VHH binders against Bifunctional chorismate mutase/prephenate dehydratase (pheA). Designs and how they scored, part 18

Target 1, 371 residues: Bifunctional chorismate mutase/prephenate dehydratase (pheA), of Buchnera aphidicola subsp. Baizongia pistaciae (q89ae5)
Amino acid sequence: MTLKNALLAFRNAINILDKNLINLLAKRKQLSLNIAHTKVKNNYPVRDIEREQMLLKNLTILGEKHFLNKKYIESLFSIILEDSVLTQKKWIKKYNLNKYKLEKISFLGSFGSYSHLAAQKYAKKHSKILTDKIYKNFSDVITSVEQQQSTYAILPIENQSSGLIIEVYKLLQKTPLFIIGNIYIHANHCLLAKKYTPILKIQKIYSHIQPFKQCSKFISLFPNWKLSNTTSTSEAIQHVAKENDNTIAALGNESYGELNKLEVIAKNISNKRNNITQFIILAQKKTYITNKKTHLKTIILISKKNENCEKIIRNILHKNKITLLKLKYYVTSKVLLEKIFFIEIENIYCIKHILKQFTIEIKCIKILGCF
Below, E stands for the ipSAE of ESMFold2; O stands for the ipSAE of OpenDDE; V2 stands for 0.75 times the mean of E and O plus 0.25 times the DockQ between their complexes.

## First folded at step 6 (VHH; framework vhh_7d4b_2)

Design T4 (from S4 with Y57W; at its last look DockQ between E and O 0.33; V2 from the best seeds 0.00; counts 0 for: pae O 2.9 > 2)
Fold by OpenDDE, look of step 6:
Parts: C-alpha cells; sequence; structure tokens
Structure T4 (fold): chain B 371 residues (1-371), chain A 121 residues (1-121)
C-alpha cells in the first residue's frame, strides 16, 4: 500500500466519523427540542446548572477513559450544551409568542403520571401543543376549564384494577362541561435502573405500595430484594435517578424512566397484563355531531332509584335498537337503592327522544358528551 | 373549612390493639377516597391503608396486611383504622388523608395533624 493510499484511507475514515458526529449532533439537537417542549409544558427552567455540571463532569471522566484531554472534552461539550440551551430558548421564545394561542390541559397528577401521559397522548393524537396544568384535586381540574383557565381537562374515570373513580362521576353530574374524547393508558410497570444492570445484581427496589402489589409475582422471584416504599412511582424513579447506585431499581412506567435517563431492565412485570385506565377529556364546547360521522359515541349519565334500573335501561336501549357499548354503575345509596349509570352508546340522532322514555324514577339524566 | 382530625393514638404494649379515628369536616366525605399514612422518626411517610369513597375497595401495605383494617362510616364522616397485633415497628405518627386513587396512583390533597402511636414494652 503506497503511503498515499494509506493516508487516503485514513482520511476517508475520518470523514466517515465526522459525518457520524454531525448526525449524532443532529439527533442530540432534536432531543433538545423535545426537552424544550417538555420543559415549557411543565414550566421547568431551560437551564439546570446542576445537571449541566454533572453531565460535564461525567463526560470528562468518560473522555479520560478514552485518553482524551479533559479540557478538550470540557470545551467541546460546553459548546454543545450552550447550543442546546440556545436551541431550547429559541424554541421556547417562539412557543411563547404563540402562547396566547396556547391551549392548556389540566389534570391531577405529577410529571410522569398516567394522567400526564394521557394528556401527552391526547395532544399528540390531535396534533396539539398543550401546556400542562397540574392540580391537587379533581374539582380544581374541572373548575380550571369552567373558568376558562384551561381549554381541556383530563380525568380518569375507570381503572381495570380499582374500578370506577366515583369522585369523577360525581363531578360529571354537576359540571356543564362536555366529554369530547377519551384516552386509554396501559399501566405497564417496568423495572428501571440508572444503567443496565443484571437483575440478579439488584438489591433494593423502590416503588409506591400499589405497584409492589401489582408486581408481586415478579418480585417473589427475587426474595432477597429489599423493598422500599415511596409516595409515588415518580418519586421512586427520581430517587433511583439521583442515586449513584447500580444495585437499586424502581418500578414505574417506561416513559418516565426514559425521561429520567433510566433503563428498562425488565418489562411487563405486572401480575395483570391489562391494567388499563380510561381517561376522558372535558371541554366547554360541545363537539357538534355532524350528520356524516357514523362512528360517534354518546356518553350518558343516569341516576335512578330502582332495583331493576339496569334492566330497564337495557330494555329501552334494545327496544330502540341502540347499540350499547358500555354500561357501568355504582351504588350511591344502599338504603335507597340508588344507582348512577355511566352508559356509552352509539350515537343516534334521536337520542334526545329516546332519553325521554326514561321518565320513571329517574333523578337525573345527562348527556355527558358525544365524540 | 376542609379539615381532618385524627384521634385514638397512644402508647401500647406489643400485641395490643388500637383504633384510630379520623373525623372529616368541610367537604362531602362520601365523595372521596381516604387513606392512612404513617411516619416514623427518621423515615419517610408511607401509606398504611387506603379506602375508596364507597368503602368497597381497600388496600394495605404488606407490613400491616392481616393486622390492620381500614373502614369508614360515611354517615358519620369518619374513617377508622383498626390496628391489631401491634409491633414496635408500627410506632409512628399516623396521618389521615383525603385523596384519589386509581390503579397504581394515589393522590392526597388534605392531611390531618397526625396522632402518635407508640408501641413499646
Amino acid sequence: as target 1 above (371 residues)
Amino acid sequence: QVQLVESGGGVVQPGRSLRLSCAASGFTFSDYSMGWYRQAPGKQRELVASISSSGDWTNYADSVKGRFTISRDNSKNTMYLQMNSLKPEDTAVYYCARGYTWGDEYYFDVWGQGTQVTVSS
């Protein structure tokens, strides 16, 4: 191989690497934008100095392991970080300029909660940029929309493991808001660690008490694990993320793990595979059912005092050839035999007329939404 | 004003029983899930038990399962925690909380002042 050919080969190799570096930087920039989006939605600051410092420190150490000059690595990644910050700021500025047009979505839950995930899913589905507004109770969530502070509210109504969320149904009876959509979220618990660690090396796991129960079969396979309770799954994940310990892990959702730079070391570890929570979206405006949309659902709430009320409801629906999609109820008074029904039916134009047939012993009938 | 007031705490010997009560006021008690938390010295607050608004659903920490029973009387706006076979490890301040529960998520927005439970020989 002539010297010239060797040099050419090396130069070509470098060119390939340079191209790869550019591609990696481009990907990183995209992630920065995603971070900006997440930050702005949750009112997080652009700069996290502590995180930046930690990142630089870690990168410097990594550089040293590869025989790269500390100052060089520090300088390089400082530039990269600054670019990231600038990118985020520019994006946020642009976002804020449009803030007057930004729609807000209210929900109960912390960052990374299933409500949060549901909100994100809804936003994505409808190609909306929404700002997240977190509240401490369901009432405030709904009130925020009623008072036009937020455009949307997202609330859970049913979970496969815990059943109906009665608190929300009671609020739905009173609110003038309409259900304009629904979102289903699968609660798939994962075992999450800061870095990939063999499961056998795990010594302690963090979680809320409920996921521990929900993953009891999986956990039982590892009798030597220490279990530590946290107030939330999010807290557990955050704790693991903050600790410099590769022998600890958290139970939680994969998405929030990823957000906290944790890796999934085990998936689908729940006893029940189909832990699904149904969320509804509330808004002030009723989505007008245009005559042409044949696949709309109508949600109806019926309060009735009768032991046979379910049968009556079903008979009326059947008589009128209405397709029942879902019927759920809860007992409000055992003494009075009062039940509140949450009913999903296929949308029909004459639903109002049909509802008039529910005259006997009905305390309340309300169309909650059509979508 | 929304308020939760705990009572029934005290000092007991191991193996004995206590019954905690939480009196709720200022809100429709029957509309909310409730729970008991405890915090031992130097430890984080932990969920002990939770109960749905109707009382149909209950959940317990593994450490208290079989020993503690959470219940509620919506007519009296009161939640209870029957604690049997108490252990020194149960020593903590016990807090009543109003909240919401679904699946693996628990949110609480109102807390009582707490009642001290001490289990010692």
Scores: ipSAE 0.032, ipTM 0.576, lowest interface PAE 2.9, mean pLDDT 83
Fold by ESMFold2, look of step 6:
Structure T4 (fold): chain B 371 residues (1-371), chain A 121 residues (1-121)
Amino acid sequence: as target 1 above (371 residues)
Amino acid sequence: QVQLVESGGGVVQPGRSLRLSCAASGFTFSDYSMGWYRQAPGKQRELVASISSSGDWTNYADSVKGRFTISRDNSKNTMYLQMNSLKPEDTAVYYCARGYTWGDEYYFDVWGQGTQVTVSS
């Protein structure tokens, strides 16, 4: 069994060497993580092609001194280098996600409110993970971003039924913050349940107290329903989605229901139906500049009134063939015929010249932002 | 010192009228929406009416539509509730509130002490 013993001994030796190779590759991978850490701190790119080529050259020379084929070494270390780049990219991506998770978005509202939904929609649209911070008034919402306690603020500026939210526009005149985005929320409450749930079989409704108030007329049509308050609309929807019970339903937003695979049993059940609220996102100038947006189509101007200011605004836009996307105003003095205008226009290459022309004709203009 | 002080409450017979006033101090009145809430014995506080900062938009609970009128005078820092055709179910403590309203959203952060309105059977 001398030949069998020699073969087994060589196989055991190879197994030991393979374990050592795996350990060395693991150690090399750990160093790649340390390199990623250093690259993040110094803003270096992940891939350094010149270094990779030099490394392969040096390893090929070393391999030939140890009687290893050049192409074999190049192929082997090319695989190892690609794994290193992938490892560094994954670590940096996770590090950046963790960094964004510490960012806060401030608003006036509650969990499940339209402001909260707008914040979530903004976060999803821009692939961000944000921590909510809720305040009792608009001034504190804005101040939290001015003082860098929050990265973003989200505020309503117009509601289809109630008009301009003048309180916000007054704050916009004073704040140095920039508008970096726009979100529309459709005020649609729905009755949500599992598939094939007949409305007449429903006995208990889950939701936050605010949707119950907002749908009170519809709810009154079913006096036998028991209403169960939850801490959020999301909790209510998740509870109904998880339970195997066709006698319960949730009252909340259609979009949340669809994400949780619930069926809309009744739609547009809010007392005030088809009501759209426009929200804006405010941020510091630093954040505004570092956002990588490919197209900016809207500019918000605040104009204090001159006589026939609207006609002047429209004339300047027409003369320069600029599309007026939105023009709104509110009256500050009926006796003095004073108005403040809010203008959204299509952003164009010559925007600075147009703004200069507005300044000459109107005298009091503030750029609120582009997005 | 931010304060809201209600006045004008009292005891009245059904079918009669009362006018409530809310005097505001310690803040810029015209920067805020205002509202009237009421709390009947054994019930939760409920919104009766609200008015935007400019006065251009008002909203009412269904139970008081056509009977109650909310208004404000920003030059006097005062909000009003004209309560006509009073019913026994209108009996409550009425509270003035400061905050923001739009659509069917209401967010109030400052409250008055309340004024009693009693409509005798």
Scores: ipSAE 0.525, ipTM 0.841, lowest interface PAE 2.0, mean pLDDT 82
ESMFold2 (binder alone), look of step 6: mean pLDDT 86; pTM 0.861

Design T5 (from S4 with D56E R98K; at its last look DockQ between E and O 0.27; V2 from the best seeds 0.00; counts 0 for: pae O 7.6 > 2)
Fold by ESMFold2, look of step 6:
Structure T5 (fold): chain B 371 residues (1-371), chain A 121 residues (1-121)
Amino acid sequence: as target 1 above (371 residues)
Amino acid sequence: QVQLVESGGGVVQPGRSLRLSCAASGFTFSDYSMGWYRQAPGKQRELVASISSSGEYTNYADSVKGRFTISRDNSKNTMYLQMNSLKPEDTAVYYCAKGYTWGDEYYFDVWGQGTQVTVSS
């Protein structure tokens, strides 16, 4: 065999092997799609970290038996496993769009409001595609889920600067719905514009009316700016990103600005910095989510007429070595010294015992959720 | 049927004071935040002040901060706006509004008919 002919033969053999590798990868991809179908039927999570780690360990052991470097096999199959996870997520997303009427999430707000951002954050965290339903009051938001017009409701319960949102807490006392999760939103707006836009060149700002109010102190430093209201902060960002104009900017979310290739011209421009709003998610059904976090949270409502109810609550928790995560209350009558308490605790093995003690000593208790 | 009725408007000279009242009916007053809006001729309505359902959280527009005070009496289903050191730029129709506020967010969906405040020499 000549040197050129030997090289051609080896290259042809490699081409045949590469075709076989591609065929095996294609077959593996089809099995991943079958797995995605099974996960949809049983509501299993897409990603199973423990399973993936065990598979990688077994494959590196097998690869070493065939004289393949451990790190090489780990890298190769890490890429294959990531593709499998992405393939399953894509298929499940498309399947849900094609087969089911989309699940709906109800809230009070507008596009680009913090409630909307909280709904998007919840959907992303749980790999859900949700249709937004916007209402003008909290009662209708809750009713939409009670009447099964929507699957989820998201409502604010506390804001760092203004405290408890008592209107929502009053509704929680009356609703049969359960709290199935929470989301925290940091109120922190940015001024967004095309790259290399000097702030002094800016003449017109786009945003929804809420960020204009929330950044009014910063905006007042530039009295020549013209403010243009948009239907959402996302619309404002898209408009600025589309125009080739270094005299316009938007107020909005840093992440969405970066997705639209805008630069942050000024950060942390809200009148109140680090203003965190806690949102809760309400639903009719407890949804089993395979996540073995050992420190689930239970939310309890307690109504009591006596002084020292807070001390009694703390004593019960202390005696049972229960971690108190949050204790809040609002006063229903200053004259009668009446309070309603909302308590967040970590679940432990003795939760039934604690609930019995609360019932015996305090009497008026309602479980609002566990997640 | 929700109804908000403003009163207390009038014509005053600059530097004087007025107190606006909003009587509310047709809903549980203590379940909602309340607000005062104003609309000058040819201008958009703007939020002047807001107050939470308990009265513990208030917010003001920068143009009125230190001069105006919002308050409420949940036993009388009434909200108030004390307007001191009035200026010609405070001339507007003032509207009572029902809704929700927290932090710097506000959502109002029902409005009164308004009361005229005119500040002129």
Scores: ipSAE 0.483, ipTM 0.818, lowest interface PAE 2.5, mean pLDDT 82
Fold by OpenDDE, look of step 6:
Structure T5 (fold): chain B 371 residues (1-371), chain A 121 residues (1-121)
Amino acid sequence: as target 1 above (371 residues)
Amino acid sequence: QVQLVESGGGVVQPGRSLRLSCAASGFTFSDYSMGWYRQAPGKQRELVASISSSGEYTNYADSVKGRFTISRDNSKNTMYLQMNSLKPEDTAVYYCAKGYTWGDEYYFDVWGQGTQVTVSS
């Protein structure tokens, strides 16, 4: 190989690496924007000096392991971090300028909760910048929208493992708000621990009592584990994150684990696989049913006193050639044989006319939304 | 406003019994699961017992199973914890909690001020 060819080969290799570096930096910038978005939504400061310092320290150590000069690595990543901060600031400034136009989304749960994830997913899906408003109960979530404090409310309505969330359905019966969308979230528990903790070294796990139950099969594989109850999965994760103990772990969602710098030691540890929670989005404005054949769904609430009401409902829908997408119900009174049905159907122009057919035996009919 | 008020705590000797009460107001009591927590000095707050909205289902921590009984009277908006065969290890502040269901998970969102239970010889 001629010297010239060798040099060319090396130069080409460097060029490839440089391109890769640029791509990595671009990805990092995108993540910075995501962080900015998250920070703003949760009223977090842009700068976390402690985090930055720790990051630089770790990167320097890593650099040294690769025989890179400490000062060089420090300098380089300082520039990168500064750029990240600037990027965030610029974005936040822009965001704040539009603050008066910012829409708020209300939900139950802490940062990193499944509701939070659902809210994020919804915002992303609709290319919206939403400010998160956290409440302590579902009623307050709905009330916040009713009182025009928030534009949207996101609430869970169904989980594949546990079924209907009756509390939310009860609220839906009373609220004047409309369902304008839905989001599905996989609610899978993970075992979360500090970095480099082998599962076999775990001695104690923290969780709310429910995840313990939900992951009982997995936990049974480790009979020596001590179980400690917390008030929430978030608390469990936070506890593990704060403790300087590599023998403890928490049950919770992966996203919140990541936020707390925990590593996923085990995934999909729930007894039931594919634990999906359906969330709905509520708003004051009714989405205009455009005449166009859009695959819109209508959600209807029906309250009936008849034990055979499901059959009646199905028959009426069938006679009218309405496609039933989903039918769920819960019993409100065993004595009175009263049931409340939540029905998802394909949107039909004549839905009002069809609903009139239910009037004879129906205590209440309510269109919850069309989207 | 949602309010939970605990009562019935006190100092008792080991082996004795206490009955805690929680009076609830500001919400439809019968619509929500309820629970009792306790927190001992230097320890984390832990779930002691929980009860479904109807009272049909109950859950207990292993440490109290067979000794404690959670119940509720929806007509009185009151939840109870019968504590039998008390042990020194049961010494803690006991908190009443309002529950909510989220999917297949059960959580609590409102807490009372707590009542002190002390078991000592």
Scores: ipSAE 0.015, ipTM 0.315, lowest interface PAE 7.6, mean pLDDT 82
ESMFold2 (binder alone), look of step 6: mean pLDDT 84; pTM 0.844

## First folded at step 7 (VHH; framework vhh_7d4b_2)

Design U1 (from T3 with N59D; at its last look DockQ between E and O 0.47; V2 from the best seeds 0.00; counts 0 for: pae O 2.3 > 2)
Fold by ESMFold2, look of step 7:
Structure U1 (fold): chain B 371 residues (1-371), chain A 121 residues (1-121)
Amino acid sequence: as target 1 above (371 residues)
Amino acid sequence: QVQLVESGGGVVQPGRSLRLSCAASGFTFSDYSMGWYRQAPGKQRELVASISSSGDYTDYADSVKGRFTISRDNSKNTMYLQMNSLKPEDTAVYYCARGYSWGDEYYMDVWGQGTQVTVSS
């Protein structure tokens, strides 16, 4: 073996070792990404200083057992650990952005409206990050889910003040989408103005006519206020936020006021606290996944001319000991005495049998959802 | 071809009455809430009255309550505004609007061209 041959052999051995080192670093990076996945599932922080310090301590001890300088090992693995933290942060940030981008919820309304609040409440209830999609009409909201542009639609079906939202029920007759849940929103009105606006300087209040009626007791405490109607509470808030006028205020919801940099100068000022809007969530049937089996609600649409339809429905449910949770209807023709019924029942086991009885005695039945 | 066409506007003396009509076409009229809005010169457009798709729920601005009556005839695809005891401050362009409403929320997506109502001596 000549000097040239010995040196070449050592250099080749080092090259092989360097390839192995690179492969191990790549493998370590792959495990670091799996750790990032676990951290996002459990909402753990990326950086764990105590873990990193323990790792460096252990690696330094191991390195010293193999005659490697302590500072050398600390420097080397500090670089590796910082790369791991950076890699995990980038992955988690991209994951959150993609999750937000992939699942969308559609509604009619505006940012800060009660429909928007209902969408936020649904997302929180189900631990989801959803992208809001706002449409000008209910038909487009529903179509967006039918065409798979959005995963969910949220629509109001009833308000305590104005009753059934018949427009939505009519669309439910036509759509193949499935009701997968509901959300209730309580209207709480606030007086909103620009920062540092004294209540005594206020001369004019903007809002929709309904909040003026609902807050009339509070408003009566300020008889010199001039009331100006707007098309929505959201528009009132936007108007006050845009104007350079510290004598005006709006009635509307707190969260949208704060989003528009308005200050809440009075909260919870409604005469009554029970103005509730019920929203439903629609999705494609394939998207429907329930984790609850024993106390599901089934919502059924029944279209019938017969005046006896309500009696028939109640008799069938009574005979089978099925709890009727809700029965509502609207009239489609007073001349022909036509009604469309919407019923909500509690179901556990025998829904197939009940549907068969309904079909025998009532011809036009559609299952709207089970959740 | 969604279309709303207002009619019935004009010049009238204070204390008199006027009836506005809004003819709807190109859509299923009974599927929508309807509203009358007005815009006076130099002012923002404001809601005057609204009516649910069935006609069972109506709402009015306080300035017109007791004087104006909104109604609809779904068989004729027409909405009406009966305006009684007219005042000079009722002078505005009146717009018919189609959309959705419930509680204190209003979302109008189609508008007519408007009809002028002028209340002067």
Scores: ipSAE 0.443, ipTM 0.777, lowest interface PAE 2.2, mean pLDDT 82
Fold by OpenDDE, look of step 7:
Structure U1 (fold): chain B 371 residues (1-371), chain A 121 residues (1-121)
Amino acid sequence: as target 1 above (371 residues)
Amino acid sequence: QVQLVESGGGVVQPGRSLRLSCAASGFTFSDYSMGWYRQAPGKQRELVASISSSGDYTDYADSVKGRFTISRDNSKNTMYLQMNSLKPEDTAVYYCARGYSWGDEYYMDVWGQGTQVTVSS
């Protein structure tokens, strides 16, 4: 290999590394924005000097382990940290200027739950700063929006493992609220422990029983681990966080782990990668069924006591050349032979006319939303 | 008023059986998943068993699997826990709970007062 070729190869390698560095910095910046959002939501200051100092210290140590000059690493990360602070400040300022009335979002669950994650995801998607309101039941979640205590409600409607959440559908029949969006959340379990906990030093793991089952393959790799059941993954994470024990870990989501200052020891440890929960967002705002052929989805709920209801529905839709996107139903009463249909169709301007065709033996027909 | 009331607890010798009952009132019982939890002294509350609204699905802690059976009678608004082959380690306060379940998450919003189960020789 000629010297020239060798140099070229090395230069190319450096270029690749530089690109990677830029990508990493970009990712870090994104995280800083997430942090800003979290800080604003929780009224935390942007700058945490103690944290910054600790971080720099740790990074310099790490640098030394890689034979990097301490001052160089300190200087570099000082710049990075300052940029992070500026980014956060700019973002916060922008949000504050937008006299956005602190909007509230209601959901069932706890801090760090999938409902919470769904709320966060929704907020992020719409560039909103939302205050979380946690309730103990779905009815209260919906009521909070009906009473204008919250602007949005997040409710799960379906999980790939457990199926339809019937209670929510029942509530949807009664509420004047509209579905204005949906969020899909993947259940990605992680192994979480205190910082610098080697996986081989773990002796006991905490989790709800379901995540244990869902991560059984991973857990089987460590036969010496003791399993301890908790009431929730959140509780498991909190327990590990509170304990001064570096031999314990929890199963849970990464975000909540981070909030509790736990480190991700292992990621994506679930047996199945596709455990998805669908959430809907409810609000008081009527989504205007625009007369325009928009790629909007209309969701309709139909309750009927007839066994042939599905066939009737399909025939009506077909007759009217309506594209059916999704049809699901569940039996609410075996005794009464009552079925609730959840129907997703392409948005059509004449939906009201079509709905009038559903006259026979319909207990309830309701447009849940168009989005 | 929404209420859960546990019964059937007591003191038994190892190897014996107990049957716990949870009577529900103030809500449509058949619409909710239910569960049994227990809390031993100095330990965290843990799920023992859960049952879907229809009763078609049940889950158990590994420690009780094969020994305990959760069931429900929706016509009576009652949930049961048949506990067989009881061990000293099963000693705890047992709580009935109303909850929601989707995927890997469970949320409980109503709890009973609990019933003491003591397994001792």
Scores: ipSAE 0.170, ipTM 0.650, lowest interface PAE 2.3, mean pLDDT 83
ESMFold2 (binder alone), look of step 7: mean pLDDT 87; pTM 0.880

